# Designs tried in a protein design chat: VH-VL binders against UPF0215 protein NEQ431. Part 22

Target 1, 198 residues: UPF0215 protein NEQ431, of Nanoarchaeum equitans (p61151)
Amino acid sequence: MKKFARFIGIDDGYFVRNVHKKTKLIGAITKHTILDGVLSREITIDGDDVSEKIIDMIKNSNHYYQIRGIILYGITFAGFNIADVELIYKNLGLPIIIVMERPPKDIFYKAIEKYKPNGIELIKKAGPIYKTKTPFGYTYYQVYGIDKDTASNIINNLAIVSKIPEPARVAHMIARGVTKGDSSKPRAGGDSNPGPAG
Key: E = the ipSAE of ESMFold2; O = the ipSAE of OpenDDE; V2 = 0.75 times the mean of E and O plus 0.25 times the DockQ between their complexes.

## First folded at step 13 (VH-VL; framework fv_becotatug)

Design m7 (from k1 with heavy chain T100V; at its last look DockQ between E and O 0.32; V2 from the best seeds 0.00; counts 0 for: pae E 2.2 > 2)
Fold by ESMFold2, look of step 13:
Structure m7 (fold): chain C 198 residues (1-198), chain A 127 residues (1-127), chain B 107 residues (1-107)
Amino acid sequence: as target 1 above (198 residues)
Amino acid sequence: QVQLQESGPGLVKPSETLSLTCTVSGGSISDYYVHWVRQAPGKGLEWLGVIYYSGSTDYNTPFTSRLTISVDTSKNQFSLKLSSVTAADTAVYYCARDEVTKEYGSGYIWEGYFDYWGQGTLVTVSS
Amino acid sequence: EIVLTQSPDFQSVTPKEKVTITCRASQSIGSYIHWYQQKPDQSPKLLIKYASESFSGIPSRFSGSGSGTDFTLTINSLEAEDAATYYCQQSNSWPYTFGQGTKLEIK
């Protein structure tokens, strides 16, 4: 990995179902591990627009041609808004790494099957879940447009304070800061891992 | 500091409805999920169900027709009602909090372990 | 429903000895298992989350291991205050389920 390589980490903000209709989508651009830019869009809670918003956010940024990869914090955003990695890759030509602290529970897959069945194929496109050892424990990940060993190296080069790579970690902090007012506040649910429907 | 406290009648007649309240003090009930768990005397723990801030619920299968878990936002209270009780429903009833993790990732860390428990309240089903 | 079977049901143990409690799941649950300690007339207390992660403030003599279907809680150098009933609980699938419990007594 190059000293000046840029990655964009992507995560969504806090929301409460039945109160909010939209939340923030944050892109954090790092040069290696140093924050170099922040992009934002809005996405629809339980909607279908996250893939187009990711494409738009990146393609219309001043950093587009410098970004070497996309690091998604989970495959779900704003509840049941599920990223289509094939569509994103086709439109941007950028490798995608999906990172998570733990593999999803059976409850998660059952919820997708029940409440967002059109998302099953989007989950399938993201392929198998791999794991890589970091100084902070195992990080679980999926890849699209990049081999798993190259993705493992990228994760390890960017995971400096947590097993989650800096671009995704910073995106998460910013998303919570601008929507909940404090990135350290406890979550209330209705976030990236959908719970049972309300 | 968040605290959970169960309350309600300690004696309920067979075939009637058991009704309990879990009172939250400290933080807002919008910040976590509340579960109900019971323990018959001398027996193990049994998960009954969960309610989310949205008001949605999931119940353990044997209880789907008898159990109602609800929330009263104005009182910061959760309620449990179990209808058509029998002696088998005699137990200590707990409300418990599902922890929201400290990790930065994804924002929502769906845990499933109980970091805070109420003190428990014994409900006896007897004529 | 995922059945959790603990072994043993009961164990009388000598202080300072190592104690091992097992929990076997009827289906694979990854690492989504948690361990609780319950003393008489008290609420359960979380010890270990996600099979092997110690909860805040728990003494280092408590540790957990395993993945898939076979899980172990270990108490190294047992102390008198560790006399309690121990439960495993899974959170991989609805409904959440608990093991039947393991009661430890000090000889």
Scores: ipSAE 0.511, ipTM 0.784, lowest interface PAE 2.2, mean pLDDT 86
Fold by OpenDDE, look of step 13:
Order: sequence, then C-alpha cells, then structure tokens
Structure m7 (fold): chain C 198 residues (1-198), chain A 127 residues (1-127), chain B 107 residues (1-107)
Amino acid sequence: as target 1 above (198 residues)
Amino acid sequence: QVQLQESGPGLVKPSETLSLTCTVSGGSISDYYVHWVRQAPGKGLEWLGVIYYSGSTDYNTPFTSRLTISVDTSKNQFSLKLSSVTAADTAVYYCARDEVTKEYGSGYIWEGYFDYWGQGTLVTVSS
Amino acid sequence: EIVLTQSPDFQSVTPKEKVTITCRASQSIGSYIHWYQQKPDQSPKLLIKYASESFSGIPSRFSGSGSGTDFTLTINSLEAEDAATYYCQQSNSWPYTFGQGTKLEIK
C-alpha cells in the first residue's frame, strides 16, 4: 500500500434511543492530515441498514476509486446497527480495519445476544481483536480483507494526534458536531487519556 | 465543572419509601450516566443502579422490586426511590457520574468508572 | 456477580514507604478495574481507571497494574495524606461491584 494513501473513516452521530429514530452516518476521506471529502447518510437506530448505507455512501462517491481502505470506528453504529464486514468487502473490494479504544466489556456481548440475535454472527466475521502500540497508547483493532500486520502499520501511520486513526477521528468529530452541535464532549474533571473525543 | 449534590430526608421509618434527589450543576447531562451507590456505616460500597439521560435504567438485582431511578431533565435532577425500607437500608447514599464513551462502536455507553461524586447523604432508617 | 477481593484489609505503614494493595477478581475482567481513595467523611475519589491509567490531578506516586484477575495499586513513597480506605471496582459485568476495601493508616 502506498504511503499516505486515502482512507475513509466512518462513524455515527449522536442520538437518544427513545427520542431519535435515525442518526447520521459520516464518512471522512483523508490523506494523512488532509481531509479530501465528507460523505453522509442516515441510519436507523438499532436497525440493520448500516452496511447498505456504507456501501451506497462509498460507491456513489467521487473518491471511491481513490480510497484504499475503510476504517470503522467500531463495528456497531446507531446502537445495535451492526456492520456486515463481509458484505461491505464483497461489494466495495476495500479492506476494512475496525478500530476501538479498548476491547468490549462482557456486558456488550450480553447485550448483543439479548437484543440482536444475529449480531454475534456478524461480529464473529470481524475476527479476533488485535492491539498495536501507538505513540498515544494501545489501539485495538480487527481486520477484514487485510492482514493484521499491514493494518497495524496503517493504524500507526494514521495515528497522528491520537491513538484513533485520523480518518476515523475526523469522522467522529464531524458526526458528533453536526448531530450534537459540538464535536467535543465536556470533560469537566479532566482525563489523562489522550482519546480523540474525550 | 460538573458537580453533583444529593438531597433528601435523613430519617425514614421502616416500611416507608426513601426518596433522594441528585442535582447536577455544570455541564450537560446528556453525555453521562448517573449511578447511585450507597455505603452502610463502617462498610464498603454497594452499587444500586444507573440511569442514562434518555431515562433508561438498570438496577442491581436485589433492588429490582424496590428501586426506582428517574430523571427530570428540566431540573437537571435525578431521583432515587427505595420502597419498603428496613434498618439494612441505613447508609450514606451517593450519586456519581459516569461519562459516555465510544467502545467498539457500540454507540455511546458508560465509561465504567465514577469520576465525580456527590458529597453523599446519610439516610437512617429508624422507628 | 464478580467478587473482588482486596489484600490486605488493613495496613499500617510509615511515611515514604512503598505500599502495594492487591485486588483479585473471581473471573477475568480484562482491564476494567478502577481504584478509588476514600478518606473519612468524604466521598470516594477516582485514582486509577482501567487498571493503569492515572486520573487527572492524581499524584504520580499512585500507579496501577494488572490484567485479567489480578490487579495492583501501588503508592510509591507514601505521604501522610494518603491515609484512607482504598477500593477497587469492576465495570466489566453487571452488576458493578467493589472490593471490600483496604484501610491504610500512617504511623
């Protein structure tokens, strides 16, 4: 993979489960520190449409053929709307890296089992969780359509100001900003964690 | 800076309902959970339950039949009601904040730690 | 529920000494352990989150380590103001649970 290739980071916006029926899905296309494009769709809270929305969003983008990979900020969106990495890969032919700040709690898996019966199968498609040490701490990640070592290198190359790769970080900021009104969460007490969203 | 403050009667009779309020000041309440934790005199900490801004709640199993946690967003207040109290419910009651975070993309969920606590309020159950 | 067992229950120490408190979980909880300090007539104060991450404003003499079932809180060079009860807390599984506490007294 070429140095400073374009990647798209994907994240979802703010929502209140019993108030909102949908939220924003944001794709941020970046080349290292440069933001080249922003894509957006709406996805259903706890729905099943995130995969098709990701596919539609990227496929219809002018940047589609310039993108070399997808970086998902987690595998679930808008609550329990779970991405099908196999389906996405089959349609777009782009490797997928799922990034997270830490492995899920047992509570998370139990919740998926309870509320999304087929959710565990989708999650299993993402494979095992790996970790790589960035200058900002450990970044945990899963891969589809790419080997873990190459993915680790990509994560490290794109961990520019936080342990979350820039495309995903920017997508998060945009998604949060346009839905909540502010991309920054209040950190009243301070935190030593250099996380992107606090 | 976010501050939490518990308030309510310090004395409750057996079989009555213990009612407490947690008032939040500073910052938006939309991006954190509020937990209730109690501590019997000279004892350790016990988690009672949690509520999110949306009103969703989870209770510790022993309290599911007696505990109700609610939120009044207009007042930035959270409420705890514990019915059918006994002497065993005598404790300092705390409300504590748990920030929202994004883990594994599961949406915004609780961090899992309590970074801000109220001062606590002692509730004694006695005839 | 996950049971957290701290050791020791009580410790009397001299200033400037190194103090180690352990917390053992009844099952694996990854790094979802947090440490609190509680002084008499005060609310608990967060010291360490996620086993090893220092909370903002906490003196550097406090540190945490461990993963899975065995965790440690270390106070490197104890200060008189560190007299308190320390609790570990897990957030991996419902319900949230605390250790029984470790009381530190300063000689």
Scores: ipSAE 0.540, ipTM 0.830, lowest interface PAE 1.0, mean pLDDT 91
ESMFold2 (binder alone), look of step 13: mean pLDDT 88; pTM 0.919

## First folded at step 14 (VH-VL; framework fv_becotatug)

Design n1 (from m6 with light chain G30D; at its last look DockQ between E and O 0.54; V2 from the best seeds 0.62)
Fold by OpenDDE, look of step 14:
Structure n1 (fold): chain C 198 residues (1-198), chain A 127 residues (1-127), chain B 107 residues (1-107)
Amino acid sequence: as target 1 above (198 residues)
Amino acid sequence: QVQLQESGPGLVKPSETLSLTCTVSGGSISDYYVHWVRQAPGKGLEWLGVIYYSGSTDYNTPFTSRLTISVDTSKNQFSLKLSSVTAADTAVYYCARDETTKEYGSGWIFEGYFDYWGQGTLVTVSS
Amino acid sequence: EIVLTQSPDFQSVTPKEKVTITCRASQSIDSYIHWYQQKPDQSPKLLIKYASESFSGIPSRFSGSGSGTDFTLTINSLEAEDAATYYCQQSNSWPYTFGQGTKLEIK
C-alpha cells in the first residue's frame, strides 16, 4: 500500500452503561496527516450491531472507494459490542488492522467468556496479536485480510504523533469530543469496563 | 492534583462492621476507579476491591461475603464496609486511584496501577 | 490468583551501588506489572508502570524491565533516601495481587 493512501480509523464515544443505551461510532478518514472525512453512526451498548454499523457507515460513504484499509481502535465497541472482522471484510473488501496499546488483560477475556460467550469466536477471528515498534513505543495489532508485515508498515507510517495510527487516534479524539465534550480528558465514568469475571 | 483521604473509626470491636470513607478532591471522580488496599502491621499489601463510577464493584474472593464498597457521587466519596471483623482485619486501610484507559477497543478499563494513594487509616479490631 | 514472588526479601546495600529486585509471576502477565516504593509510615508510591514505564516525577535511577513472568526493578545508583520496601503488583487478572515486598536498607 502507498504511504499516503486513505485509511479509516474507527472508535466509539463515551458512555455510561447504566445510563446510556447507545453511543457514537466514529470513522475518521485520513491521508497521512490530513483528515478528509468524518463518518458517524450510533451503536448499542453491549449490543451486536457494531459490524453492521461499520459496514453501513463505510459503504454509504462518498469516500468508500478511496479507502484502502480499516484501522479499528480495538475490537470491542460500546462495551461488549464486538466487531466481526470476517463479516466486515466480506462486505467491504477492505483489510482490517486492529490496534491497541497493550495486549488485552486476562480480565478482558474472562469477561467476554462470561458476558458475551459468542464474542470469543469473534475475537478468535481477529487472529494472533503482533507488535511493532514505532517511534512512540510498541503498538500491538491484529490483522484480517492483510499480512502482518504490511500492516506493521502501515502502522509505522501512520504513527505520526503517537503509537496509535493517526486514523484511529483522530477517530478517538472526535468520538470523545462529541460525546463527552472534551477529547483531551480521560473517559470519565465510561463503564465499558468488562468488570470481574465470575 | 488529585487527593484521596481515608476516614473512619480507628477502633472496631470484633464481629462489628468496619466502615471507612474515602474522600476524593482535586479531580472528578468520574474519571477514575477507586480501589481499597489494606496492610496489616508489618505485613505486605492486600487488594480488597474496586468500585467503578457506575457503582459496579469487584471484590477479592476472601471478602466477597463481607465487603461492600459504594460511592456517593454527590460527595465525591467512596465507602468501604467490612462486616464480621476479627483481629485479622487489623490493618492500615488505603484507598487508591486507578485511572481509566482504553484497551482493545472501547473497553475503557483500569490502568491497573495506583498512581495516587490516600495516607491510609489504621483500623484496629479489639474488644 | 496470580502469585508474585519477590527476591530478595531483604537487602542491605551501600549508597551508589546498583540494586536489583526481581518479581516472578506464577503465570504470564505480559507487562501488567507495576512497582511501588513504600517508606515507613507512608503510603505506597508508584515508581514503574507496565514493567518498564517510569511514572512521572520518578528519578531516572529507577528502571524496570521484563515481560511474561520475570520482572526486575533496578536502582542504578542507590541513594540514602531509597531505603524503603518495594512491591510489585499485577493487574492482568482478578484479583489484583502484590508481591510480598523487598525491604531495602542502606548501610
Scores: ipSAE 0.694, ipTM 0.871, lowest interface PAE 0.8, mean pLDDT 91
Fold by ESMFold2, look of step 14:
Structure n1 (fold): chain C 198 residues (1-198), chain A 127 residues (1-127), chain B 107 residues (1-107)
Amino acid sequence: as target 1 above (198 residues)
Amino acid sequence: QVQLQESGPGLVKPSETLSLTCTVSGGSISDYYVHWVRQAPGKGLEWLGVIYYSGSTDYNTPFTSRLTISVDTSKNQFSLKLSSVTAADTAVYYCARDETTKEYGSGWIFEGYFDYWGQGTLVTVSS
Amino acid sequence: EIVLTQSPDFQSVTPKEKVTITCRASQSIDSYIHWYQQKPDQSPKLLIKYASESFSGIPSRFSGSGSGTDFTLTINSLEAEDAATYYCQQSNSWPYTFGQGTKLEIK
């Protein structure tokens, strides 16, 4: 309750590019690491609507005034739908932490340059990538509206099962579960999202 | 349980087109990328290019004018064509699987390692 | 293009010895390097992914380390069956590139 701050973790669901037009966007609200609410919207694959959907989802929630921060599972959603951390921060007044398992490859940046060039400025707004040691390995993160050391402490307080903080991990599980029917990672197949269209 | 198998003619005349097929069994072809890699006899490995499920490609620079990689989703087949071949194109040709990964969010890109390889097929370029 | 330079090109080794193979990248590739074993007339076999993560089913005597430009594959107690050629491969940038290979033979 009032002893534990609420955070919302955000991730998108499974999709197949050139087959699906939309996928789910899930917000998982935790009080510390205990799931306290789930929010959902739909977003456009390779579209431009994820920032507006994040803002709408949080502003219209029953938890808005208790949420102390947003934890994004990466900056891209549904392919090349890229979060504008500046816009989100301006509209919600909430600090943003972007978490990821590894720093992006050069190939990722080249794909954005080629297939979503207007997204480069959105990625730049998120600033440098930091890393923090957790019991589960290094977690990579970016911050907006919060200093990196405070974000590192939040990550370590919320990363109890994996190096990905619980709000984001749970959002991922729910998003995959409702779009693919099973939140588990396939033993042989892996993720079914294709690469860039062309 | 995923299997990749290269097939095609083992002998190609100089200046003609080398044509190979990689047939994939097990798993969904929408979940990974197929790369082509070759190895000249007694030499190291050389990456040729990659094709996405969508049909888009990235080629190693020396091959951009001669190489065509394609996919036929109805047959679970990937094809390689290399035009204007010379003796320098004599090699074992492999197809190899590279899984998709969640990186920097849901921008699904390459894991970057090849977990399954075909057995390879030797193509000799000779008159 | 990123050039990977392996060392040594060749090494004659005895069983149970510790073997170290290095791979140097011409520019930083973080941890986006992978190690393969190739026995004669066989396809390459993945050993280590992301510099240090053992692939499923690989004997624990194989380990990898490094970040940035300098990477190492270690065989911590060589078995006779480990006689093979070893390749590093980077996946940070197009084109993917391989090291020139390191051939290990049993003395």
Scores: ipSAE 0.606, ipTM 0.812, lowest interface PAE 1.5, mean pLDDT 87
ESMFold2 (binder alone), look of step 14: mean pLDDT 88; pTM 0.921

Design n2 (from m6 with heavy chain I109L; at its last look DockQ between E and O 0.27; V2 from the best seeds 0.58)
Fold by ESMFold2, look of step 14:
Structure n2 (fold): chain C 198 residues (1-198), chain A 127 residues (1-127), chain B 107 residues (1-107)
Amino acid sequence: as target 1 above (198 residues)
Amino acid sequence: QVQLQESGPGLVKPSETLSLTCTVSGGSISDYYVHWVRQAPGKGLEWLGVIYYSGSTDYNTPFTSRLTISVDTSKNQFSLKLSSVTAADTAVYYCARDETTKEYGSGWLFEGYFDYWGQGTLVTVSS
Amino acid sequence: EIVLTQSPDFQSVTPKEKVTITCRASQSIGSYIHWYQQKPDQSPKLLIKYASESFSGIPSRFSGSGSGTDFTLTINSLEAEDAATYYCQQSNSWPYTFGQGTKLEIK
């Protein structure tokens, strides 16, 4: 039964500040862990349009009524374009899980206060950060429209090659591949040379 | 390969302004931030500050009244000015790279570690 | 400001022995700690990021562990070239801070 649930993972693509004005927003729809569809939009770097783009992308998909939930790879997209989980939930009626490899550091919150103060309210709407143990380490997450224990079960069911659930992991790979030309994901913090980014 | 190189006067008189530049070569300046770190001879490392892509800055608290960090993206150069120097400001000054984005496509966090450092330049404050 | 206290300040070491260096933070910093090696008259070199993740190209004898406030750098089977000063650095909060350093000398 659980093996037929559809989820959409959301992530943004590569960009260079002061060069690009927009980047890709990718939705990866999985049936359990098998890729079943890919959606795309463009979003504004450091803009305010990611929530409307997520809503539009999902509402106009052929899979809308089959999707059980949304998995966001972080709450910020294209720099400081910050998702409004309340708005997204009200418009789509879909539970939202925000996943992260690490809890945000104090510097992140200070940067929002200083450089994107209208985003503070959006960050607060996402609620407390929980953690769940996976075979690949702890995954940190927030929930909207779903209880934390159900979200933990979903994360563990979908995290089959890393602590990031497949819908979000695949969305990241596609977004990177389309915008930078190479979808290689660095190993979880350890194995990559930091070299030139682009 | 990204390389960072500090330059500037090696001797500065007390009460004057210490002025250094960090020239970045071999990489794209848009993908990271450059921080300044110093080390008094025989002592530990001390973080001074960073400049954001917007031109905004964060400085270590003791330096907020004396420190100015700037960037000239057309020259791939970062600058540090420290006013009203004393002998206590004698140190090796480093610029160091802190990436702002990774393969995950997020540009909203500093990585927080310094993967490339300049070779450092000794600045001595003496009469 | 977050104070990082390393232990020991100084250690005489012999080749092939296992060496541990500790770093204690004055408040919880999750895994936002990084380790550097600095040889005389050189710039620091990154060894370990995020408490336990080896940086690319770093010999496997270097490892890190810990979370929260207590962190350890381990050098398994020390080599003569590992004589250096080692620093931990936190990136959870501004200002970034470094430990006071741990100097390893070869006996």
Scores: ipSAE 0.608, ipTM 0.804, lowest interface PAE 1.4, mean pLDDT 87
Fold by OpenDDE, look of step 14:
Structure n2 (fold): chain C 198 residues (1-198), chain A 127 residues (1-127), chain B 107 residues (1-107)
Amino acid sequence: as target 1 above (198 residues)
Amino acid sequence: QVQLQESGPGLVKPSETLSLTCTVSGGSISDYYVHWVRQAPGKGLEWLGVIYYSGSTDYNTPFTSRLTISVDTSKNQFSLKLSSVTAADTAVYYCARDETTKEYGSGWLFEGYFDYWGQGTLVTVSS
Amino acid sequence: EIVLTQSPDFQSVTPKEKVTITCRASQSIGSYIHWYQQKPDQSPKLLIKYASESFSGIPSRFSGSGSGTDFTLTINSLEAEDAATYYCQQSNSWPYTFGQGTKLEIK
């Protein structure tokens, strides 16, 4: 892939479980440091619609054919709304890179097993977790439809101001900003952290 | 700067309910999770439980039947109630802050570390 | 629950010496280990997060390393003010658990 190819980063907005039924899904289309477009949909808290919303969001965008890949800020959205990377790839034909700051805690997997049927299967589709060292620390990532080395290069190329690739970082900022009112503060009230099992 | 302060009676009789309050100042409580940790005299630290801004809670297994953590957002206060106390519940009780973080998606999880602690309050269970 | 075992339980050290405290987890916890310093009659203070990341305001002489099950807190050059009890804590699994603590005294 070209160094300055367009990528779309995807993240979700602020929500409080048991208060909000939906939150924003944001796609940020960037060319290196340039933000070219912003897409948005709504997704259901703990629902199963994030994949279809991602597909709809990108497919119906004027930028669709300019995008060379999807960077997901994690695989879960709006709580336990889990992206089906296989489904997304089959529909869009775009490689998917899932980025995260750290490998998931055991708590995360336990929560998925407990609360989200078939969730583990969806997560398994994303494959193993790799890591690449950026100037800002290690970025952990999964890939679908692209080899891990190419993905590593993309991550490093797009890690401009943080270890999170710029498309995903910007998507996060926008999502937080438009839902909470301030992108500079941590997500408040997001009660997606599972408690002790049993 | 965020500050946490525990308050409550320093003495509780056996079989009664220990009740503490954690008051948070210097920041929005909505951005944080609050944990309760205790330390028996001369002993180590023991995690009791956590409360989300939404009011959801998780407790350490030994305390699930006795522990209740709650939040009053209007007062920026968190409460701990431990029922049926015994001498074994004598300890310094801390409330501690845990920031939210994004992990593996929009599941804004705990950071998992406690960056700000209250000064702690000693509760002695004695007849 | 995940059991964290620290070593040693107690250590008497001379100023400017290098101090190493270890924490072993009963199972793999990745890098989800954190270190705290607690001085007498004070609340714990966060030193290191996620095994190796120094917390803001912590002197550079404190460092952490390790992954999986074996972790280390290092004080490169001990100062008198470092006399305290140190705890490791894991956040990989519920319930959160602490090591039993390592007490450092300065000779």
Scores: ipSAE 0.763, ipTM 0.890, lowest interface PAE 0.7, mean pLDDT 91
ESMFold2 (binder alone), look of step 14: mean pLDDT 88; pTM 0.920

Design n3 (from m6 with heavy chain T100E; at its last look DockQ between E and O 0.38; V2 from the best seeds 0.60)
Fold by OpenDDE, look of step 14:
Structure n3 (fold): chain C 198 residues (1-198), chain A 127 residues (1-127), chain B 107 residues (1-107)
Amino acid sequence: as target 1 above (198 residues)
Amino acid sequence: QVQLQESGPGLVKPSETLSLTCTVSGGSISDYYVHWVRQAPGKGLEWLGVIYYSGSTDYNTPFTSRLTISVDTSKNQFSLKLSSVTAADTAVYYCARDEETKEYGSGWIFEGYFDYWGQGTLVTVSS
Amino acid sequence: EIVLTQSPDFQSVTPKEKVTITCRASQSIGSYIHWYQQKPDQSPKLLIKYASESFSGIPSRFSGSGSGTDFTLTINSLEAEDAATYYCQQSNSWPYTFGQGTKLEIK
């Protein structure tokens, strides 16, 4: 892939489980440091619609054919609304990179097993978790429709101000900003990561 | 700067209910999870439980039948209630902050470490 | 629950010495281990998060390492003010658990 190819980062907005039934799904289309477009849908808290919403969001975008890959900020959205990477790939033909700051806790897997049993299979589709060292620390990631080395290169190329690739970072900021009113993360105690919060 | 402050009676009789309040200042409580940790005199730290934004809780197994943690968003306060206390419940009780974050999706948005603690409040169970 | 076992339980050390405290988990917890310092009559203070990340405001002489089941807190040059009890804590599984603590005294 070209260094300045367009990627879409996807993340969800803020929500309170017992208050909100839906939250925002945000897609940020970036070309390296440039934000070219923002897409949005609503997804159901703990629902099963995130995959179809991602597909709908990207397929109906004017930027669809300019996008070379999807960067998901995690595989779960709006609580336990889990992305089906196989389904998304089959429909869009775009490679998927799932990025995370750390591997999931066992708490996460136990919760999925308990509350979203079918989700385990979806998570398994994402494959093993890899890590790549960026200037801002290790980024953990999973891949679908792309080899892990190419994905590592993409992550490193797009880790511009933090270990979270820019498309995903921007998507997170937008999602948080429009749902909670402030994209900034409280950091009263500070963080060893010199980059912005992802 | 975020501050946490525990408050409640320092003395509770056996079989009664221990009730504590944690008041958070310097930030919105919607940005944090709050945990309760206690420390018996001269002993180590013991995790009691946590409360989420939604009011959902997780308790340490030994306390599931006796412990209730709640939140009052209007007062920026968290509450701990421990019923049927015995001398073994004598301890300094802390509330501690867990910062909001993102982990593998929006389903998990807590760091898992405690960056800010209250000063602690000693509760003695005695007749 | 995950049991965290610290070593040693107690250590008397001379200023400027290197101190190493270990924490072993009963099962793999990745990097979900955190270190705290507690001085007498004070609340615990976060030192290291996620095994090796220094918390803001913590002196550089404190460092952490390890992954999986074996973790280490290191004070590369002990200061008198470092006399305290140190605890490891895991956040990989419910319930959260602490090590039994390591008490450091300064000679």
Scores: ipSAE 0.779, ipTM 0.891, lowest interface PAE 0.6, mean pLDDT 91
Fold by ESMFold2, look of step 14:
Structure n3 (fold): chain C 198 residues (1-198), chain A 127 residues (1-127), chain B 107 residues (1-107)
Amino acid sequence: as target 1 above (198 residues)
Amino acid sequence: QVQLQESGPGLVKPSETLSLTCTVSGGSISDYYVHWVRQAPGKGLEWLGVIYYSGSTDYNTPFTSRLTISVDTSKNQFSLKLSSVTAADTAVYYCARDEETKEYGSGWIFEGYFDYWGQGTLVTVSS
Amino acid sequence: EIVLTQSPDFQSVTPKEKVTITCRASQSIGSYIHWYQQKPDQSPKLLIKYASESFSGIPSRFSGSGSGTDFTLTINSLEAEDAATYYCQQSNSWPYTFGQGTKLEIK
């Protein structure tokens, strides 16, 4: 809600499953809606390292003590690499808001049960999915370490050109731009396919 | 622009295997996901299954014992085989594209709608 | 399996009239419903995605609404080219399913 509060938005980049082993993890730090810094790490496709990489990226940044919250673009990264919001909160002391354009389909939950069953606990930690109306439609979100009404206000203050808050939107654009070469190009199949690894 | 074209025999004898090919042009085969859908004469649309670029598949339950969907990346082709056919398998067969979307993270959610369809090919099962 | 029931099965209407086609899902599917138009001997064509979002290049006379279990396709001012069969389709769960279709004829 604060005009000059800093948030970090986090998203992963483009990859082709069964070709790439890693992809980029991007953190976009905004002062309100103005980009103030960019952080990067690499994460393992279908791995288990995204939570530790988020912690490391933020804790070792020059902005750590100015950041007021973390905005995750979804709970999954690089395929089946699932964020542990409890671990991240414990290590950073920062509230977490997970944003998404639509609530997950039944198909998503079936894929987790089949291909990453140890991820079910991590998804449960993120709690119920809420929605909030923005000028651009409904934004769906989950919270950890912050109440849902405060998170709704933050989302509405930061959703200025789309229903996705600016930190997460910019992180997505940067991540896709640096890995695919153009942030507007369609995703390749490797990062949208929940099927078995073989 | 992505284009899909079905091809294969128009007549198949009962108890034999129906075999169709979907040829992709105007893009990389790794850029989208292909479903097969059929429509019996005068009837509605029936989803058969989907194949992922990785080669993984999901089939409609009644077809799991008879249906094989596959991909040949070197030829930009998807294939459908349906074994032990009967007159009930007479239909127009379509291949169709399902786009990826970013919902709840990366790599999990399809758009779920078919933005590009092949022209369809009629397969008649008759002796 | 999620059953989609369309109403009506058939409608004969006068040009320039407003037509409403409904689709009811047997379970809640959020907004994961899509609408197609199919003319004789042609492939289906996407009209509306996610219940209410118009696909690129679709005439503005086509609109959609609804969420949960009850969905509506509206054609505001019919034209002769709109004579076709219309289908709803859900993408929330495997298998994807289609409604039985609504055949629309212009008087």
Scores: ipSAE 0.602, ipTM 0.807, lowest interface PAE 1.4, mean pLDDT 87
ESMFold2 (binder alone), look of step 14: mean pLDDT 88; pTM 0.918
ESMFold2, look of step 15: ipSAE 0.566; ipTM 0.788
ESMFold2 (binder alone), look of step 15: mean pLDDT 88; pTM 0.917
OpenDDE, look of step 15: ipSAE 0.771; ipTM 0.885

